# VHH binders against D-aminoacyl-tRNA deacylase (GEK1), part 5

Target 1, 317 residues: D-aminoacyl-tRNA deacylase (GEK1), of Arabidopsis thaliana (Mouse-ear cress) (q9zpq3)
Amino acid sequence: MVTLIVATTADPASINPAAALLAMPGWTAGPILPPDIKSFSNKQTRVIQHDRSIVKEDDLDLRWEEATGEVVDEVIFLSRHTAVSNRPALTVHPIGVLHLKDGESPPQGGKPGWAALPSTRIGPWFRLLKKMAEAHGLVPEFEITLEATHHGPITNKPTMFLEIGSTEEYWKRQDAAQVMALLMWEGLGLGGSEEVGKWKSETGKRKVLLGIGGGHYAPRHMDIALKDDIWVGHLLSGYSLPMEDPTQTKTTPGENYIGGNWRQSIKAAFEATKASFPGGEILAHLDHKSFKGWQKKAITEFLAEESINVGKPNDFT

## First folded at step 1 (VHH)

Design a22 (framework vhh_3k1k_2)
Fold by ESMFold2-Fast, scan of step 1:
Structure a22 (fold): chain B 317 residues (1-317), chain A 125 residues (1-125)
Amino acid sequence: as target 1 above (317 residues)
Amino acid sequence: QVQLVESGGALVQPGGSLRLSCAASGFTFSSYEMRWYRQAPGKEREWVAGISGSGGSTSYEDSVKGRFTISRDDARNTVYLQMNSLKPEDTAVYYCAARSLDEWLYSTPSAYDYWGQGTQVTVSS
C-alpha cells in the first residue's frame, strides 16, 4: 500500500514542494514509470515527476500498479493555483468534473459526471496546513483555504490537490514550498511520527462533511472543516449544481420538475465520499445563502429521498 | 501589466479560411494554457479551443473539431487559431484568454485569468 505524490516540472508550485520534500532524509531513486516518469521512494511514499499537465495525465495510480505491482492507497497532487483576484493562497481540494454533460469536453481534465474518491486527509491536512502556515509566518499574506471539487486528472484511488497560488511570483515562493513539504513530511509520518488523516476502523462519533452550494472557495463549509475531528469529502460549488428555474421552462402543469444535472452531481459526490469513509457519518451542509427558496426545498427533499442526512454547522461535533 | 491583443479577424466567404493571432505580454506565456472563445451577436460567449502550456495537448468544442486548429509560438508569445471550412454560424467576436490549468470554473468564461478585447470574424456571401 503506497501513497503516490505527483509533481510536474512544468509548474514551479509543483516541482518546488516536491524538491523540498525530496531534500529531506530517506529518499532513494525508484523505477521509471513508462515512458519517462522518474520516481523516488521513502517508506510507503512514492514521488513521481513528469513534465506534462498535472490535470490531464490520467490513471497514474493504475499505471503505477501495472508497472510496479504495488497497490496505490491514495494520490496527492502538487499544483499551482490561479485566481482572477491574484490573491496569494495555499489550498487543498478534492477533484471531479460534475457540471459537464456526457459528450462535453473537459478542458482541465477528468470526464463529465465524474468525481474522484476524495482523500481522507483533506480535512485533517487543511487544519495542519493552517497551523504550519501560521507557525512559519505565511499568514495573513497567504490565505489558507479549501476549494470546491473541480478538474482532473482521472484517478481511481482517494485523491487530493495541494496548491500554491495565485500568480507566478507566489508559485515560486520557497517558503510556501517548504511549508507544503513539511505538511507532507509530518502528514505522512515520514519522520517517524504517526500519520495524520488516515481513516481507521470506526470508533466513536466521526462526522464527514459533504458541502453543497457556495462559491469556489467554500467559505461557509470551510468554517466547519476547521473544527477538530471533522473529516471532509466532496464540496459542490454552485457551478456543479445546475438547476433550471421551473418558472422559465414550459413544464406539464402540476409537475414540479427541476431540470439540470444537480441530482446526478449530488449523488456522485455522495457515493464517492461514502466510498472513501466506510462507516463514517456523512452530513450534507447547505450554503443556504447560495440558494433561492425553490432550490433549497428541492435539494433538501432530494437529500431526504436518498437518505443523505443534513447537518447545520452546530451538528458537526 | 498583462495584455492579450487579438488580430486577424475579417470578412470571408463561406468555405474560406482565416488565421487569428493573439499576442501576449506581461506574464510567463509558456506557463499558461491559452484559449479561444467566441461570442455571436445576441448570444452568450462560448469556448472554442485550448492549448496547454507545454503545447503538447489541444482541445476543441465539438462544432469546430476537425475545422479549427489551435497552436502556439512561445518564442513570440503568440497563440493562433487556424479556421478552415468557415460557416456563417462561425460569425462572432473571437477572444483570446490565458489561464492556469488548476482553476477551471468551466461554467463561466469569467474564470479565466486574462482576456483580450476580441477580433471580429464575419462569414457571409
Scores: ipSAE 0.000, ipTM 0.167, lowest interface PAE 11.5, mean pLDDT 85

Design a23 (framework vhh_7zox_3)
Fold by ESMFold2-Fast, scan of step 1:
Structure a23 (fold): chain B 317 residues (1-317), chain A 123 residues (1-123)
Amino acid sequence: as target 1 above (317 residues)
Amino acid sequence: DVQLVESGGGLVQPGGSLRLSCVASGFTFSSYAMGWVRQAPGKGLEWVSDITSGGSTGYADSVKGRFAISRDNAKNTLYLQMNRLKPEDTAVYYCAKSPEEYLDWFSGTYDYAGQGTQVTVSS
């Protein structure tokens, strides 16, 4: 069972953390993933390096399994982050394309209506990243933040993205690349420490956050994710919850009076989260300031219909 | 209340040019990626172009080299310069905004479209 780390030479925020990690001890050259993807091996970790878009090279986990016979446990992607604010940031996020309808082309990979299995490491590694960034003098210059579920590539195993942002100057920061490498080194136990963020059948505190609503950086969900022992699944920003105001429309789209793909988005995110955290206690947290009264009512009723428990911040202990 | 008001459409001959404008209000325009989507008669919505606050642009393959998107954040206005127009460009053109502030990309993602402006390319 192996962890795949995916890097692309096309992106300094991807290749620099990969290079920093590969400069640490224990790496050997691995097999070529057809047609031309280089790999490196260390214990149960595999780094693969291509030269294409990080968000459009699909099924690398299944392709690795087919080429090598090794079972893939999880996929970690190294990528740049861009933001209209141009603020420097180190980010962690799950992937999926829940904001597009069937037949729409996903410009940043994935497929409409799809949510990847979220990595079990998202919450634990977000906390570890914050601690490491602080210890290495990157805070407050770099914001350490989660991002809501977005983009591809298509994967079949638990997945997360680790990103450096938000501009070309920051994508090239070697101190940020070193912190990302250290996060992977310590998080995966490559130096002999205990792995961080492995989901085990004996996990004592098993509360899993499913974020509903809020902005792209999930600010209110992030407050919960900073609590010890909390695990993080999908985080659905408002853009993944399109809800048509029933007082402003005369149409009845599909079977829903409140139109939009919001029910499908919640269900897909919940099912993917449940699959990554077998036996976990999944609590949906609504960002109350993101919703009008009619939206909160509809979402709460749907969550009850789907037997998805709702938690307030204080319920995450 | 988000409002997007498109203008600049009309009838033009093949090979001609039009410049579309979209005046935005009700949100912090500079914080959102903006774009243009179109709907030809009897067809679904097709993404045409997008632009971030920083000026990064994307274009559908069908319009690359012919269309240019731009924005004026001081005027809360989005533009689409359309050159070498083809009959296949005939559509209602809608101004669209990204669904969230500080989205790290926009291409093909939109939350709100205005009322549209009709572009007809015919001889």
Scores: ipSAE 0.005, ipTM 0.236, lowest interface PAE 10.3, mean pLDDT 86

Design a24 (framework vhh_gocatamig_d2)
Fold by ESMFold2-Fast, scan of step 1:
Structure a24 (fold): chain B 317 residues (1-317), chain A 128 residues (1-128)
Amino acid sequence: as target 1 above (317 residues)
Amino acid sequence: EVQLVESGGGLVQPGGSLTLSCAASGFTFSSYALAWYRQAPGKKRELVAGISSGGSTVYMDSVKGRFTISRDNAKNSVYLQMNSLRAEDTAVYYCARDSGEYTTIDYWGSDTYYFDYWGQGTLVTVSS
């Protein structure tokens, strides 16, 4: 299984964790990805280093395959995180642009209506990150959190982002960079330990969280993701579920049709999650506090129509 | 007290031009990136254009080549010059301040969580 880790020199929260990882033993120089992207290899892990926007360099997995002949099995991006609150944070998230319709352009990369295959490692690595951050004295200064599905770049293999936030001061924190490097080192088994978060045939049927609703930091979904043995797929914040108030939809008399691309968002997120977790038991968790009664009713009815099982927090065991 | 005050909106014919202004106060203006967002009736708020503290710019594809964002640090103001206006540009336009000093703007999008202060908005109506 080949893991492609992507870093950019334009972002200290990207290049510093990459540099810390590359300072660990076992790395050798790899091929240059045209026109000038440096690479480094260690076992089945490949680190590539470019100098452009991390969210706009599409298809790096396919570009690696074309240049090297080697199949990529997953992609991990190293990036900065910004937050309205300026709070320091270490984050993990899946990517996709589900809030946009056809014809809208995503300033943060990706394409309208698209969700990447979510990395199987999101849930297991979120828990491992929290443990490591605590062990290295970063908590409570750094909030350790998930983020809902957002931005690009376009990828074709299971993908996740690892981020350091939320301001320039925190993007440059070397202790945070070291913890991120340790997460990758231990998580990928580079020191000889067993890999963390790999979805294997022997994994059996495990519960996979599909988060529906809530804020960007997925606080109610995060409580579930902290439980042992829970896997995490896509997490749809309220901004990815545009639902038009039925009092505004005067063009469909007698039908309680709720406009907006929320159905497409749920279906795309579900299908991508299902593709990453073959044989997994996908349970949708609805953040009920983020929705009006009519929204909750419409979402639960749609989930039933699509045969997507709904779980309460205690159903995730 | 941080304040952002938009002006310059109004009614304009298709193909016309408008310049929106955002006057900022209560913070070190030159250190922050500023963005223009818009919200059309029944739609989510979307990023139109952004400008970093260093003057780098980002634009939504549908306005690229028609709109120009600029800043004047001496006047604590950010501007959006809107040319070749279309009916689809009809919206309330909001000025927003990025939450961090000296941040890059490449990651901005329809996600409003990057911004800590917003203006009240100025209405732009493109119709004949």
Scores: ipSAE 0.000, ipTM 0.173, lowest interface PAE 13.0, mean pLDDT 86

Design a25 (framework vhh_7yz9_2)
Fold by ESMFold2-Fast, scan of step 1:
Structure a25 (fold): chain B 317 residues (1-317), chain A 127 residues (1-127)
Amino acid sequence: as target 1 above (317 residues)
Amino acid sequence: QWQLVESGGGLVQAGGSLRLSCTASGFTFSSYAMGWYRQTAGNEREWVAFITSGGSTTYADSVKGRFTISRDNAKNTVYLQMNSLKPEDTAVYYCAAGSTYEVTDFYGETTYRFDYWGQGTPVTVSS
């Protein structure tokens, strides 16, 4: 059972955190994942380094299992983040392409209607990243934030992305790379500390956030994710919940049916979240600011129909 | 199936003008924010201009004052009027559609994620 960390030499925000991590003690050269992917080993962690697009190199977890015989427990990707604001950020997010219809080829990897298993570490590592960034003087220059579920690559094991943004200047920041390396070092217990964010079957309930609505940076869901002991599954931004206004669009067969793939997006995100957190108490949190009254009503009714429990912020404790 | 089809690209002399059009089908166009992106060989796509479902516009600093984005909901079309074209505007221009949901970052700026893309239309500006 290994944690697979994926880096690409094509991206300074990817290769620099990987290089900083590999400069820490205990690494040895590992096997080449055919045909040409270098690997490095430290305890139950494996770093692989390719030269291709980070979001399009599919099934690296299964390819590692086939080549080595080791079982992959999770995948962590190191990547740049780009934003129209060009503001510096350090981000953590789950992946999936829930906003596209069947038959569409997504420009940034994955496949339509697909949600990866979300990493159990997302919530715990988001909190740890915020503390580390503050301790190392990156705040307030760098915004520390979650991102909603988006893009690929296709994976088969619990997955998260760790990103440095938002411009070429910031992708090359060595202090940011070092903080990301420290996050992985401490989070995976490579220095002998307890691992952070492992999901285990234990006595007692653990609350898992399923975010519904809100912007790409999940601001209202992020407030919940900052609470201690809260776990984070998928976060569905408004772009993953396309809802056709029944007053402006005629629907088949009925005039009052709300079209769009929003039901499928919610269901896929819920099932993937449930699969990553067996025995967890999954609560859907709606970012009500994102929705018109008819959208909020439809989503709430659908959640009830699917037996997906809704939580208010105070229910996450 | 939904589609975004760009048109209006071509060759133009520096200082000239072009108007790009992007016609949408298969979704409720008026409910989506629309954007224009461009890509040069070897580089990633960069944002050029946005227009929200409500008609609010934003522009990249490199094109402010020269480019104008607009939309015609009756025709399911978004336009990019490009004036005072420069050789560095040479690129393949892509139309993109996104949700109407506004993303507000920590600094209060609005950002958008566009995951639906047209095929692209080339624009070459000669010196």
Scores: ipSAE 0.005, ipTM 0.250, lowest interface PAE 9.9, mean pLDDT 85

Design a26 (framework vhh_gocatamig_d2)
Fold by ESMFold2-Fast, scan of step 1:
Structure a26 (fold): chain B 317 residues (1-317), chain A 123 residues (1-123)
Amino acid sequence: as target 1 above (317 residues)
Amino acid sequence: EVQLVESGGGLVQPGGSLTLSCAASGFTFSSYALAWYRQAPGKKRELVAGITSGGSTVYMDSVKGRFTISRDNAKNSVYLQMNSLRAEDTAVYYCARDLGYYDSSGYYEFDYWGQGTLVTVSS
């Protein structure tokens, strides 16, 4: 099975880490992904060099399997990060579009109500990235952070995004590109070391974080993700948990129903997380600062109905 | 520990002015963007104004020309000068450390908030 790394020449934050990785030993020319997408091969890793926007390139994993006959194990996307803050950041995140209703057009790819299988590497690689960025003098200039589940493309295998942000100046930073290349090189064991973050049947500690609530950068979930041996699934920010205030909505007398697609979002994120971590112990962590009392009560009751265990920070050990 | 402490809220008449202050601690202030959000009774929290580490600003359309965001890196503080206040500006105002995300949907997210300061504009 192969790991696909997807880069695009249209994005310096994408092509520069890919170029730095390809400058390391062991790469050979790979097969062409139709219609004319170049690839490079090293052990069980394949780098695809695209020329278009990545977030709307659906089913690249299935397209690779059809074209080559190789089974795809996971997909890693290299991309720019943009933020109104314009602050420099190196980020890791799962993908999905849980904040839109059926029939709404997703502006950055994906499909309303859909969550990708989250990469098993998110937690372990987030920790590794932080250590590497510190070792190479990028901290505190670059914030090393997770991002909540958002955008596409549609994929069928465990997926993560690795991003450099958040302005053109930072997208072009060669030291950041080199650190991202080193993360992939060490993380995938391309130099002969053990892979980091591969989910195996013999995996020891198996706590998997399902984040519920909080801002886009998942600050309180990130504190848990920094703990050793913690794995990370989906992270649902407030925009993926629309909850209608029952005091402002007409409801049938006697029913305490809270509208919005928040239940669907939690269920989709949980099922996708469970599928990526077979045998894992999934604990939902609620960012309490994100919720009013009625929201917390409703979410906690729904989690119990779905047999989703809730964990406090100290339960992640 | 990241802390943001708002001050300066109060009761003002329509057309009046108020300056909100946010004192920050627990991080390298000059390296981060800061923002002001507000939440009116019965409404969702919304971005009012943001300022990047380099001084670039963003404003909600309804406050452009009336509100000014500024920062003082020496004092680890961000300010919101509010002029020509309207009844519709009544809200709890929150200071946020902006790691913010802007995507093509026009969505903004921030990672840390203060406790808020109440601004009431009424006669």
Scores: ipSAE 0.005, ipTM 0.222, lowest interface PAE 10.8, mean pLDDT 85

Design a27 (framework vhh_surovatamig_d1)
Fold by ESMFold2-Fast, scan of step 1:
Structure a27 (fold): chain B 317 residues (1-317), chain A 123 residues (1-123)
Amino acid sequence: as target 1 above (317 residues)
Amino acid sequence: EVQLVESGGGLVQPGGSLRLSCAASGFTFSSYAMSWVRQAPGKGLEWVATISGSGGSTDYVDSVKGRFTISRDNAKKSLYLQMNSLRAEDTAVYYCAREYYDFWSGYSTFDYRGQGTLVTVSS
């Protein structure tokens, strides 16, 4: 299993965790990805060092395969996070662009209606990150959180983003960079420990969270993700579930049809999640406080039509 | 052109209530998450609350949870902030903001905000 880690020198929150990781033992110079992208190898891990925005660098996994002949099994991006709250944060999230309609241009990569295969590591690494951040004195200064599915780039393999936020001061924090490097080092087993977050047929507890609704930081879904042995797929915030009020807008084909791309968003997120977790028990968790009665009814009926099982928090065990 | 116009600010006693409004124009309002952000005297800009484009999800800064409610009316292209149990610490200029989906640096970037409306909580 080959893990491609993508860093860029344009972003201190990206290059500093990468540099900290590369300062650990066992790295050797790898091939140059055309035209001039440096790479480094350690066991089954590859780090590439880009020099521009990575969210528009589509198909880096396929580009690596074309240049090297080596199959990529997963992609991990290192990136900055911003928040107008100015809260320092360490975040983990899956990627996809489900909030835009067909024909709308995504400003930071991807394409409308697309969801990447979510990394199987998201849930396990989120829990590990929280423990590591606590052990290294970053909590409570840094909020450790998930983010809902958003942005690109387009990838073809299971993908996650690891981010340091939320302002320029925090993007440059070396203690945060070290914790992210330790997360990757331990999570990928580079020091000889067991890898964390690999999906295997013998995985004993196989419940996978599909988040429906809630805010960008998925607070109620995050409570479930903090439970041991829970895996995390896509997390659809309310902004990814555009639903047209049938009493305000008349749509075809008829009365009470709820327009918007919410069905397509749920289906895309579910299918991508299912593809990353073969044999997994995917449970949709609805943030019921986020929905109007008519939205909740419509979503629940659609999930039943699609044979997508719904779970309450206590069902995630 | 994109325009956001806030109203509803004023002087209110501690424990009182105010409802802020924001009128949006120049874009497809229902397609964007909207936020309220504030700036207290001598402090930096602080995010207060966010609501998704559909109105289906909301988030709040911890200090206002249970006291403030963000809502929207997509037919009227209006954003609201119901502020209850107001405290002296809530004194600030409140801005209506459109969330720019900044995927490079994350979701929480604002590309447009209004001129603001002053809320003063004082006896």
Scores: ipSAE 0.000, ipTM 0.233, lowest interface PAE 12.4, mean pLDDT 86

Design a28 (framework vhh_7zox_3)
Fold by ESMFold2-Fast, scan of step 1:
Structure a28 (fold): chain B 317 residues (1-317), chain A 122 residues (1-122)
Amino acid sequence: as target 1 above (317 residues)
Amino acid sequence: DVQLVESGGGLVQPGGSLRLSCVASGFTFSDYYMGWVRQAPGKGLEWVSDIYSGGSTGYADSVKGRFAISRDNAKNTLYLQMNRLKPEDTAVYYCAASPYDWGTEDYLYDYAGQGTQVTVSS
């Protein structure tokens, strides 16, 4: 089983953390995959470099398995983050395209209605990243945050994105690149320490956060993710939970149906999270500031129908 | 056809107030994050505020406590209440719509209006 780290030379926020990691001890050149994807090997970790869009180069896990015969355990993507606020940030997020309907084109890769298997490392590495960024003098200049589930590429194994944002100046920051490299180095145990964030049969505390609602940076879910021993699955921002106002629809009197893809989004995110955390206790946490009363009622009733347990912040222990 | 039509701009004295409105048509308003971005003379675009269909809001640090964003999904209308205006708030204010939160790597917005001028001067 190998961990793939994917970098693209088209993005300084991608290639610079990869270069910093590759400057550490123990790397050897690996095979070149069609169509000219370079690779490097260290223990059970493989860094691959291409020159295309990070969010549109699909099935790299399956392509690696076909080319090498090695089984891929997980994929970690290195990427830039862009925000209109232009604020510097270091981010971690799961991927998926739950905000689009069937037949709509995904501008940033993936496919409509799809949620990737979330990496088990998201919660543990988010906490580790915050500590490392603080230790290396990046805080408060860089905001250390989660992002809600969004974009591609289509990936079949557990996965997450590690990002540096939010402008060209910050994408090129070598101190940020070094912190991301240290996160991967320590997190994967490449220096001989214990790996961080592996899901094991003997994992004692097994509460897994499924975030429902809120903005892109998941601020109220993030408070839960900062607690020790909490694991993080998918985080559904409001854009992934379109709910049609029943007072604005021409519904038959007596119907309690609320249109939109919100039910499908919750189901897809829950099933993908469940698959990544076998034996885990998945608790859905609602960002109540994101919802009107009728939305909260509908979501809570649907979660009960689907046997998805709801947790308040104090339930995450 | 998609349209976003801003109104409510104008000239005000420092410390004054304005309320901007944006009427949307041609798309399902309630499916979108709605927001305001501004462009001051000689500067780039600056995000001001956004609001999800369910009511969750975000604000730039420069406007927190002074501006309030709201929406009326029944009227397909977005509002920005601007209080205690400063000369530095002088800009063209654009209404914008995105299926994504404003912090994503995807398009900042799918649609934007023509803008409305806000001038704060004595």
Scores: ipSAE 0.005, ipTM 0.268, lowest interface PAE 10.2, mean pLDDT 86

Design a29 (framework vhh_8pnl_2)
Fold by ESMFold2-Fast, scan of step 1:
Structure a29 (fold): chain B 317 residues (1-317), chain A 123 residues (1-123)
Amino acid sequence: as target 1 above (317 residues)
Amino acid sequence: QGQLVESGGGLVQPGGSLRLSCADAGFTFSDYAMAWYRQAPGKERELVARITSGGSTNYADFVKGRFTISRDNAKSTLYLQMNSLKPEDTAMYYCARVSDYEGSWYDSAFDIWGQGTRVTVSA
């Protein structure tokens, strides 16, 4: 089973971390994927070098399996992060398009109502990234943060994005690229150390965070993700949980229904998280500060109906 | 939630004015920050102006003093008043509904973009 790292020459925040990683020992030239996508091999890791935007390059994992006969275990994408605030950041996030309805066109890939299997490495690598960024003098200049589930591409195996943001100046930072390369090098055990973030049956502390609500950077969920031994699944920001106030809905007399795709978003995120963490104890954490009383009541009732356990911060140990 | 529809672009002489409009049929227009972006031939898309849900504005240096962004929440419409137009302002102009969480803005897959309206400034 192999880990695919996907980079593109079209994005300095993508190709520069890949180049830094490839400058480390043990790499050999790999097969060329049609039409002309280069690859490199080191142990069970494969780097593919694309030349276009990767967020719309669906099924790269299946395309690799078809071309090589190797089974893909996970996909890690290297990408830029953009924020109008121009805030420099190093980010980690799961992918999915739960904020759009059927029939809406996703501007950055994926499919409405879909969530990828989240990488098991998200939580462990977020913690490792923070330590490495601090050790290499990137903090406090770079904010080290999670992002809520968003965009594509469509994948079939556990997936995460590693990003450098937020402007062209920061996308080109070689010190940030080197830290991302070191994260991948140590995280995948390419230098002979133990891999970080492998899901194991012998792990006694197997609590998995499913984030419900809050802002794009998941600040209150991030406090939980910083705890040792906590794993991270999907993180649903408020934009993925549209809830229509039943008192404002133009409905037939006697109906009291909370519209919006929030139920579908929660269920899709939960099922994908469960699939990535077999045997894991999935606990939904609500960012209560982002919800009105009627929203909290509706969400907790739905979670109970779906047999999704709710956790307070102290339950994550 | 709905599609953004821009209008008001056209051909003008240098020094002229145009007013761009962006209509959003969505219920939540007033809850979101809005922005105007442009893309000139051979260049990447760049921010021109933004306005928060609370009405605070920010402008790119190249349009300060010439362009004014405004919104009408009752009409779910965003505007860009462009004065003293220069040939360098020639571009496709796009409006966007941008998420603004924790006092921070970001461009991501959940942002909604319009199809654009063309502005040409030529003698």
Scores: ipSAE 0.005, ipTM 0.219, lowest interface PAE 10.4, mean pLDDT 84

